# Designs tried in a protein design chat: VH-VL binders against 7-cyano-7-deazaguanine synthase (queC). Part 35

Target 1, 227 residues: 7-cyano-7-deazaguanine synthase (queC), of Persephonella marina (c0qst3)
Amino acid sequence: MKQSSSIIILVSGGMDSAALLWLAKKEFDKVYAVSFDYGQKHRVELDFAKKLTEEAGVEEHFIAEVPHLKGIKGSALTDRSVEIPSEEYPEGPPVTTVPMRNLNFLSIAASFADIYEIENIGIGVHSVDSPYPDCRAEFVSAAEAAINASSVMVAKKKNRITVYTPFLGMTKTDVLRIGLELGVPYEKTYSCYRGTIPPCGECATCRQRIEAFRSVGLEDPWFKKER
Short names: E, the ipSAE of ESMFold2; O, the ipSAE of OpenDDE; V2, 0.75 times the mean of E and O plus 0.25 times the DockQ between their complexes.

## First folded at step 17 (VH-VL; framework fv_ucenprubart)

Design y1 (from x4 with light chain E27Q D28S; at its last read DockQ between E and O 0.67; V2 from the best seeds 0.00; counts 0 for: pae E 3.2 > 2)
Fold by ESMFold2, look of step 17:
Order: sequence, then structure tokens, then C-alpha cells
Structure y1 (fold): chain C 227 residues (1-227), chain A 124 residues (1-124), chain B 108 residues (1-108)
Amino acid sequence: as target 1 above (227 residues)
Amino acid sequence: QVQLVQSGAEVKKPGASVKVSCKASGYTFTSGYYMAWVRQAPGQGLEWMGFINPSGGSTWYAQKFQGRVTMTRDTSTSTVYMELSSLRSEDTAVYYCARGLYDWEGSHTPFDYWGQGTLVTVSS
Amino acid sequence: EIVLTQSPDFQSVTPKEKVTITCQASQSIGEYLLWYQQKPDQSPKLLIKYASQSFSGVPSRFSGSGSGTDFTLTINSLEAEDAATYYCQQYYRLPPWTFGGGTKVEIK
């Protein structure tokens, strides 16, 4: 049975956000979505996000621009002088780190939540496989506290906004199993950080999703093997 | 000089399969350019079948051909293959490979270089 | 799926006269439209990209115009070598990137 509640989901078009979206459709009465254009090389993900939210049947899908991130150098995702690496990151924040990306995204999503009186903000972070600081439990807890302290809706209704993170502590494969059980159309998801069509198969994100499918005895819809 | 050279004409019976090759030269085969396949029945227009990214081998097939088409590549020979199974007389066509590059902002063309075409005739 | 409708199907034109070919999209595609020329037993050759941008080596008598749903290929003064079939193709966002049905142009 669904809660009598609403949620806004951060939807990137990737596997994790798709699984979260399908889970949210099962768990919540009203599901909203927000996606972000922050100058990423892989902006084609936004078109995949649109197809996912249309198929899931969300109440509204917002596209938020974050232009200040476009001018920041040093990230492989937004700076053309920085290459998208093929190898795993050995330690510390990877070159694909966009400064405080999820903090920016959660604050913007919280603004929508405040205006539309949405009690939950969903983000598909999982800590086991993530090299990014803003995908960890301590970050989520701090962001939730700041959101609740700032929310006019919370102040008026004496209600709490929850940052819904059902995948914390999970691997990419764990999240994939959940999405498969829920019927996520993975052929309509996009993970490639290089923004190629079809996906490159070389970047860390492409490799991680291929490995996840292999681990459950399936082929990634994008990378079917030759017979 | 970018060049796409396809395999020779084939005659097939209904129910058989055909595998057409397209050898690329004059550019880095795995640089992110996709290879598309387009066919043209005699006296008819052009029909997009799908494409492959040679860098990782990922594919996207047109819905009409799902389940009958398979696209593969061999990076050591810079060659893309298109296999069409369960052939029917309606599959008689010239099959073209064509190269392109995707750009979300749309400043690049999708099919800038074409192979010479491969005639596949399906007759009983 | 975005459907492209070309008009006319056939056109027989006196040399040196103007040829106009239209392509209509079933939804807005911005300016993401290509024009190809195809002679018998040859592969298509790109003439116009991005609705109006001439491709390398294309004679100046060829021009493209339009945006949204309505597009036009113009040959301002038809020459004998221009007898061919002309196709439009859209490449709006994600595949499928569909073709128009073609317009055969012949010399009267």
C-alpha cells in the first residue's frame, strides 16, 4: 500500500535514478521529477530522463538549469580541457567531480518541494561504489537538516521533509536487482559520461553498469554480445 | 580521407541470414563516431535500421528490426558487420553503412560518409 | 517516430528553371534537417545540413530553408546533372532519424 504522500525525485536518466523513480511510483501517491542541466558533456541524459519520466507517469518533470557550474574548471564533466578517464579512480575525489553537485541539486529540489508542498526528496545515492563525497550518508544527513531548518512548509505545517535515500549502503548490482524486480526499462536509461550515442563502453560509469548486468547473468541492453 | 568499403552483393533464399561488412579507414575507428545501417528496396526510399558505436560495441536498433538485426564490430580490422536474419522477399534491398557523430546541440551531421552499398537479393 | 512527407513525388522540369522540393515534419524538429541527392545505383550524397547549411563541394544553385515543420530544397537553375532523387532526413534529438519518401527530379 502506498503512503498518502508526495515525493520529488532527482532524475539523471541513469540506472540508479530510474530504479529510484520506479520504486517511488510504487511507494508514493504523487511523484514529481527534477533533472539538471549544468553544462555536462553528457547532456543527452536529459532526453533519456524525459523518456523515463513519461513512461513512469510523473505529475511534472522540471528541468533546472545550473549555469554557474558551467564556468567552473577542473571537472571532466564540464571542462573540455579535462578528459573523461577510462580507469577506476584510485582514491579521493575523481576528476569527474563537479563541485558540490548534489548539494546544489538538493537545494534546488528543496525549493520545488517547498513551493509544491512535497514532503519527500528522493536521490539515488549509494555509498558502497561511490567515489563522490556528496553521495555519502553524512552529507545526506547534513543536507536534510539544512532543508528542514530552511523550509517554510515545514515551519507552517510542523511537518518534516525527508531526504529519501533507499539505496545507501548498496552496490550498483544491488540497485540493479531492485530495478529489475520493479520492471525498470533499462534500455531507456543512459549512463555514459562521454555523451556518445550509442554509449562509449569505456568510461568508469559504462564499465560499472556492464559489470552489474553481468553479475546477475544478463547483458546490458546497450552492449549485447555477438553470437 | 574517410572511406567506407562494403562487402559484395549476395543472393539469399527466404528464411536465411545475411551478414554485410563495412570496413572503415581514414579516421580513428573507435573515436566515438557511430556506424549506421540504412537500406533501400528497389525503387523505394531510404530506411534507417540502427547503429553501433565501435568503441564499446553498443547498439541501437530501429523497432521494425528488433529481434532480426545484429550489429557487431571488429576493432582490429576497423570493420562493422550487420546481420539480418529470417529473410523475406521484402528484405531485397541495397544496404548502406554510414558514419556519423552525435552532438546534443545538433551542430554536427548524423550521416556524413556513406559506403558504396551492398545489394542483397532474396528470392525463392 | 517523426514522419517526413516530401512533395512532390515526381517533378519534370525544363533546364535552367527553378526546382522547389518540400519536406514537412509531423512535429517540430527545429532546424535538424538534412537534404541528400541520390543518382541511380549510387549512394546518397549530402547537399544541405542544419536545414540551410551547404555541404562541402555543393554548387551554389542548391539552397535549403525552413525550420520547425516546413522545409524547402531549392535548385535555382536546374542543370542536366541535377536529375536525381532527393531525400530529406531529420536528426532531431534521439533516434530514429527518419527519411522523407523522396522526390524524383527529371529533365523535361
Scores: ipSAE 0.519, ipTM 0.783, lowest interface PAE 2.3, mean pLDDT 87
Fold by OpenDDE, last read:
Structure y1 (fold): chain C 227 residues (1-227), chain A 124 residues (1-124), chain B 108 residues (1-108)
Amino acid sequence: as target 1 above (227 residues)
Amino acid sequence: QVQLVQSGAEVKKPGASVKVSCKASGYTFTSGYYMAWVRQAPGQGLEWMGFINPSGGSTWYAQKFQGRVTMTRDTSTSTVYMELSSLRSEDTAVYYCARGLYDWEGSHTPFDYWGQGTLVTVSS
Amino acid sequence: EIVLTQSPDFQSVTPKEKVTITCQASQSIGEYLLWYQQKPDQSPKLLIKYASQSFSGVPSRFSGSGSGTDFTLTINSLEAEDAATYYCQQYYRLPPWTFGGGTKVEIK
């Protein structure tokens, strides 16, 4: 049964956030969405996010401009001079890392949550032992604490904002299985970090996506073989 | 120089399939470019059919052709293929492959080079 | 999908005259518009990208203008070799990247 509650979901247009969005629609009465334009090379994902949120039927979809992240150098996602590699993620943070990205995103989402009196913020982090520190459980706890400490709503109403992380500790394949069960239209998702249409199939996120589908005995909708 | 060389004219019966090839040369086939297919019925305008990313082979088809069109690529020969099945008389057209450019800014421009076209005639 | 409407469908023009072809989009497409020239029994040739940027090798008499929904291809002083059909195409964000219906330019 749906919770008599509201949630704002961080939606990128990718496969994980799509699964989160569909899960949120199942679990919550009112679902809001926020996407971020931060100068990412794969900005096209925002177009997919818009389609996904429309199809899912969210209350409102916010597009947050995050211009200060556009100035971040060294990241392959935001720095024109840095190429997105054609390889899987290393053990450490990959070059596609934008420092403090998720903290920034959660903070922005929390602002909306505060104003709209939303008590849940959903983020599709799924790896506890992620090479990304801002995808770990410790980060989520710290971020949630900071959000609650900073919230005017929380101060006044004495309620709490919860960071909803249903996929924490799961594999990408696990998340995909959940999404498939929920009926996520994966053909309408976009995960490529290069921003090419159609996706490149060579970047880490493409490879991971393709492998996830393969693991469940399916072909990635973008990469279907000739029948 | 960039060249796109297509396969020769085809004559097919209704219900049959046709596979047109487009061999690319003069540039890096899998780096920074995509290949689109555009057709033109006799005396008619241009119609976009879809495109393929040669890098990974991902495709995007126009809704009109979904289920009937398959675009593939062979990176070893720098060749793109377009197969159209369940052919109808209305599919009689000149089919073009056309190169587009990827850029990091999210633009997919332009169709700067075109194949010579392949006439596909569908008749009983 | 975004619909592009070209005008006119046909134009017969005297050499050295100015030719104006318009392309109207059903919604704003910014500057994501191309112009092509197609001569009889030939493949289309790119003339203009991003609404106003001439492609390499295109004669200076060809120019594109416009932004948003209204675009114009201008041939300043038509030459005999310019007899062709001209097409606009939009590539605004996601496909389909639709074409206009074409404008046939003939020489009087």
Scores: ipSAE 0.859, ipTM 0.921, lowest interface PAE 0.5, mean pLDDT 94
ESMFold2 (binder alone), look of step 17: mean pLDDT 89; pTM 0.903
OpenDDE, look of step 17: ipSAE 0.827; ipTM 0.912
ESMFold2, look of step 19: ipSAE 0.000; ipTM 0.518
ESMFold2 (binder alone), look of step 19: mean pLDDT 89; pTM 0.899
OpenDDE, look of step 19: ipSAE 0.804; ipTM 0.903
ESMFold2, fold request of step 24: ipSAE 0.444, 0.438, 0.351; ipTM 0.764, 0.764, 0.733
ESMFold2 (binder alone), fold request of step 24: mean pLDDT 89, 89, 90; pTM 0.898, 0.901, 0.911
OpenDDE, fold request of step 24: ipSAE 0.839, 0.846, 0.833; ipTM 0.914, 0.916, 0.913
ESMFold2, last read: ipSAE 0.414, 0.005, 0.157; ipTM 0.745, 0.537, 0.662
ESMFold2 (binder alone), last read: mean pLDDT 89, 89, 89; pTM 0.896, 0.901, 0.897
OpenDDE, last read: ipSAE 0.848, 0.844; ipTM 0.917, 0.915

Design y2 (from y1 with light chain Y32W; at its last look DockQ between E and O 0.63; V2 from the best seeds 0.00; counts 0 for: pae E 4.9 > 2)
Fold by ESMFold2, look of step 17:
Structure y2 (fold): chain C 227 residues (1-227), chain A 124 residues (1-124), chain B 108 residues (1-108)
Amino acid sequence: as target 1 above (227 residues)
Amino acid sequence: QVQLVQSGAEVKKPGASVKVSCKASGYTFTSGYYMAWVRQAPGQGLEWMGFINPSGGSTWYAQKFQGRVTMTRDTSTSTVYMELSSLRSEDTAVYYCARGLYDWEGSHTPFDYWGQGTLVTVSS
Amino acid sequence: EIVLTQSPDFQSVTPKEKVTITCQASQSIGEWLLWYQQKPDQSPKLLIKYASQSFSGVPSRFSGSGSGTDFTLTINSLEAEDAATYYCQQYYRLPPWTFGGGTKVEIK
């Protein structure tokens, strides 16, 4: 049982983090946000993240740089010499894997949580069968344990930090429905891994987003047809 | 070597629609360059209308034109189209297509190459 | 929406003199500003990007400066071929990427 009504949300500018942000604004008294600059090709997502946190009215929005991820070669998301694929994910970890991405992000968010005495850290992971190891329930459980073992706040106050993952076990369509009910402004969200505007419409994340809207009988705001 | 060649001048009545084409050559049409449309009324300045990403066909329209403008593309002919509906006399202008690239890191250069322009005249 | 205000609307200048055109943004846009030249019955041509970077093939007499809200295009020694209308355009972050109203420059 939690005694605090504060949370820090990892906000990427995408659909899932936007839905989490709007849900957190409903569920918590104080909402903080953190976004990460790790040299991603789609850095324009940070502009969308800023627009979302401004509209939601967060207490503070931190931008954290993660320069060691910029120096790692071989990921399609950070290495300009590696092409972002148009096709479905290959078997095994995709070429878009950024090593230990969410482990880095959660540890940094936990540092902010210690400083601001925030007892909840929110992350928008939702698929139990994700090809990314750091988006799975097993990872979240291990990360929460490590955070609590490392936290000065927990050691002093004898409380607990909870990693808030309300979308675990859901599909992207499920999360979209929740966001629509909450009034998420999806035209202010960005999913394209290629970093183009307008979005490319052919990378895996663009295709997943388009299909999620179609499955609920709506058009993606980025790909609306006239008449 | 980059060229943008537009369709010819048109005369329309109020309430009609017009569809202007822009054929691109000299670069890879779907390589991440967007195509923008800009218009210029006689004796007036330049007005941005919106753009399309030829790769997936996604669009971003200026608010003033939302609901009246549609931009499409045909990747097999490397051509973009701009259709403006419910024409009024104020829509009389030269319509330009222009190529640009968005890049957060500072290589962003909207409108590095322009089409020759298409005069659309709206009169009774 | 970011509004760009150009000054002056019109300028008549003797050859070889300096021309100064200003563009003022309604909010800070960093250095994300372009300058174009447009001659009668022609499409615009890009002169300056990122407030001060010359586009390829642009004569050295053209220069841009400024940041934030106040920007300047300078033609150091006006040539006859420079008679044209000049436009600024901002491309700060996300669209819309708006234009200034233009400045017509004439010889004499």
Scores: ipSAE 0.253, ipTM 0.682, lowest interface PAE 4.9, mean pLDDT 85
Fold by OpenDDE, look of step 17:
Structure y2 (fold): chain C 227 residues (1-227), chain A 124 residues (1-124), chain B 108 residues (1-108)
Amino acid sequence: as target 1 above (227 residues)
Amino acid sequence: QVQLVQSGAEVKKPGASVKVSCKASGYTFTSGYYMAWVRQAPGQGLEWMGFINPSGGSTWYAQKFQGRVTMTRDTSTSTVYMELSSLRSEDTAVYYCARGLYDWEGSHTPFDYWGQGTLVTVSS
Amino acid sequence: EIVLTQSPDFQSVTPKEKVTITCQASQSIGEWLLWYQQKPDQSPKLLIKYASQSFSGVPSRFSGSGSGTDFTLTINSLEAEDAATYYCQQYYRLPPWTFGGGTKVEIK
């Protein structure tokens, strides 16, 4: 029941993007992947992304360098002077926000889509009420409109590029369940914002990950009990 | 002054388990550091077994020891433990704990401080 | 996994002579290489990190060089106290971080 179409997936190495990758492999005939080096402290995630894409068997895995985001100050992800907090996300945008990150990522992915004549771009955004504005449904709609308006392929072929967001409106636990059903090797995923190996277990993403596994009656592969 | 002090020598029978401890002092145990275990059979080279992040207790084991090794930590005592089960004669070795560093990008700086080693002898 | 091959396995050297130990990686590891010294009945001691950076307290006669796949540890003037086994280790990206087989240096 695979679609005859192709898709390029944004893959970080994290648990959500891994689920997206496996889902894409199920739903699409040709799957491409793109990962980003944007000066993030958890750059090690790229090594996990490479392993995941290799195991999944993508057509090609692109690594895009985004050096201008490395210069962003104030974000705990890119600013060396700002520590990753050991707490859950606040109601507002957390200090781990990189302004316009996903907009930049989608734009870059769209460039590849345009050149390779790919009509779908997959991104693993899930929470409707995400503390990150660029993870919300309204952002996705606006970004898709901008991509289609700017695409040479779309202009020439009169086709459309679709931003594929299968997890929109879902919880992290919901996404995890989907991944588990698909056989995602979660022991080969990395979600920690601090970039430590092994993961720190204290940052928001570690905590959320651990909780998601607990919610489904499992232990996080990184944080297994002794016996 | 950074110090890693390991537990004393052990003599075990095949099939038994051994738990070696490594007490850390002289630095912040749960901040910016990890602890690795390396063993050395008599007259042989060094073999990496795995490491643990003392912060959250997450672990990474060498494939050779998967299912048989367990690394844990006690933050209250700044102590890391390595338990090896189903012991075999070939597990006879000196076991070392060694400290590593994380940089701001999560990169690893290797083992700057080592424990004194713990001899584990497995014999019938 | 990345395999490190050290050469030679053993060498006997006269004091004040130059000692050269090589470590070859099965693939490029950049500069992510360490050198250790281990004396009998002692724990290993870190000598060199990042292929060429001396660790604190290491005598100046010890130096590391190389990048990619070929690395060298040099002792410019061997001292009696330098009798030991030397190990290279790679820590390129994700584990396992493998060791070389070691090079035993004895004093003539």
Scores: ipSAE 0.828, ipTM 0.913, lowest interface PAE 0.5, mean pLDDT 93
ESMFold2 (binder alone), look of step 17: mean pLDDT 89; pTM 0.897

Design y3 (from y1 with heavy chain H108E; at its last look DockQ between E and O 0.20; V2 from the best seeds 0.00; counts 0 for: pae E 11.4 > 2, placed apart)
Fold by OpenDDE, look of step 17:
Structure y3 (fold): chain C 227 residues (1-227), chain A 124 residues (1-124), chain B 108 residues (1-108)
Amino acid sequence: as target 1 above (227 residues)
Amino acid sequence: QVQLVQSGAEVKKPGASVKVSCKASGYTFTSGYYMAWVRQAPGQGLEWMGFINPSGGSTWYAQKFQGRVTMTRDTSTSTVYMELSSLRSEDTAVYYCARGLYDWEGSETPFDYWGQGTLVTVSS
Amino acid sequence: EIVLTQSPDFQSVTPKEKVTITCQASQSIGEYLLWYQQKPDQSPKLLIKYASQSFSGVPSRFSGSGSGTDFTLTINSLEAEDAATYYCQQYYRLPPWTFGGGTKVEIK
């Protein structure tokens, strides 16, 4: 049951955004994608994003340069002097936080949505109590309000832009199950924050990914056992 | 001084498996490097087989060898292994391990140091 | 996959002459090209990285050039010790990182 509507999906190349992309292809008539180059150490994810969007068959895949985020220091994702830790995420914002990242991403995606007259923006946030403030439900609500208040399309057409967050309240494992059901090619996804090829297996995102697969009785395609 | 030392020559029958080892020294085994395997049939060119990240053990195999090749590592001994199963006569080759480096700018610097090679002969 | 075509397959050269080897990629690979030297019964040795950057310890007579699809390895004034087979390899973006077919250089 495809909606007679269009959506632009934030695609990173990671497992969650891949699930989102496949879900969007199922639920919407026209799917666009946007990825971001913001100086992240795992920039290689963009290559995966490109492959994923090609395989999924999106209308257009935009690569947005976000150079101002490259200048932000202190984040392990963008600051070369700060190492990606091999530990689990703390209760507070981890060192891998890029301040206001998703707000910037949504704003950019909204610009494309406005120009292309797209009424939906998809983002793969799933944890309500995420250590990242810009992955929480209250953030999504506030961001959507700001987008609608600032949109020329909305002002002229009197329509609404919706931030599509189908995975809110779900665990990473839940999202994985959805992706598996949809036939997501997870062997073509990349989630490592260190950006190594092959993935490091030690950073928080690698560990979470591996654990998610284990929880459903599978092995991560990157980390398969010998036998 | 970076060194990669491989195991000795092997002679195998068709259908058998071979496991070649590559011991690394002179650098931090699990820090920012991957290990690739490349083979060369007699009188032929170089063929990329795949690579492994010694840190977590993740692998990427060339499509040609999918299902037949297994790369593993032992961090305690800084050793990488390449196992090739269901051997055929065309698998007769010198097998090389080679170190590669990932730079944090999103590019690779592959194959700066090589093992001495391991001859694997497959014959009936 | 990206295909690399080397030319020529073979050349016999007099010492002190200039040697030129070409490598053509089936698609643009930027500067993500390597050059190797392999002597008989030896492992390949890295000569050039990123199309034009010499690896440590490589004699100055070796140089690489090119970008996109066309690349060249040049040996300025061939030495007897340079008799070997030379390979190009691309490492553009994601694997597989394919090799050229090789160019054998012999000394006359």
Scores: ipSAE 0.741, ipTM 0.888, lowest interface PAE 0.6, mean pLDDT 93
Fold by ESMFold2, look of step 17:
Structure y3 (fold): chain C 227 residues (1-227), chain A 124 residues (1-124), chain B 108 residues (1-108)
Amino acid sequence: as target 1 above (227 residues)
Amino acid sequence: QVQLVQSGAEVKKPGASVKVSCKASGYTFTSGYYMAWVRQAPGQGLEWMGFINPSGGSTWYAQKFQGRVTMTRDTSTSTVYMELSSLRSEDTAVYYCARGLYDWEGSETPFDYWGQGTLVTVSS
Amino acid sequence: EIVLTQSPDFQSVTPKEKVTITCQASQSIGEYLLWYQQKPDQSPKLLIKYASQSFSGVPSRFSGSGSGTDFTLTINSLEAEDAATYYCQQYYRLPPWTFGGGTKVEIK
């Protein structure tokens, strides 16, 4: 199932994009990566993304700033002059919600695909465990159609751009198993929404990650118990 | 009162290994504080070697020491260990442990308490 | 890796005078910069965190300022016990969390 063409993948530094990166290295001749700086509180994930793409050996790793998303305010962190009370770290979607995130990211990735004549755009979405609309097959299909309708490369070459979603229809556990078999260095991935080093172990994404490792009989590398 | 107490000075020959201990007291050892190791060659500045998270035992090593350094901990004694192998004369230094808890927005105190240092001398 | 360049390497200062030590980072590190004092044969002691926040028990004559790439430690009126070597350290996101080369301050 080796593809003899190129792919650009969206790499966040997290578990799912790492699994996609390692899978793409096995299945495509040339692998490019793009990561996004959109003002996320856990911006340290970009540093992990860079380490992952360097280890995997991608052709090029682009960092794209998304300035319009930086201006969309949503939490106690939006006013630099206001004292922020010491409160429990938020768990869940309201403080981490970014409107239309994957639509924005896919459109930017498509621009790179057009420029570099890359025929595949990879995104690590899996819909079985995700409630978000931009992680579903309907969204992927619509985004692919829009990309192909907009692409200068497609118009000139009469080829297609494919949005590669190998994890669609899989659980978090399924994706983790694939990554483990591929040799993904999960100790070099990062999931914490607080952006701390070490990861906090207590936010929603840390807990989800810990539970995923437990479900396959392993400890999360960041939280391994050694006795 | 936070205290970090390190093991005593060591003299080693080139090619040997050394294991330095750092015993923590005055706080909850597994509460999320990292233990970092920093060394200082005679008359020189400070060099970060790596850290260990005592609650899970995960480690991060400076690239210079990757493959030669191993950091472990014993939660029952609240002790962190740093082992450096294949010693060279350039490894002669005072080795410090230091406690830290990091938040990229600065709400926690990084490197707030240091051990007294352990002199490791490597000579033939 | 992020390189921190301290200046000066050495400073001999008359008591009660102002001491200024600079630290320049090879890339922006926001305000994730620490200052330490190390006296001979002692471990480093934290003075300033987050570029400008005084650590508990540190005399008010010590202050820090700066952000991005340019940082300053100031001792407003040097006391005899302040003779030491001073180090900056960055803790910006991923290790390694590197140190500056140090600035030795002596009493003239």
Scores: ipSAE 0.006, ipTM 0.505, lowest interface PAE 11.4, mean pLDDT 82
ESMFold2 (binder alone), look of step 17: mean pLDDT 89; pTM 0.899

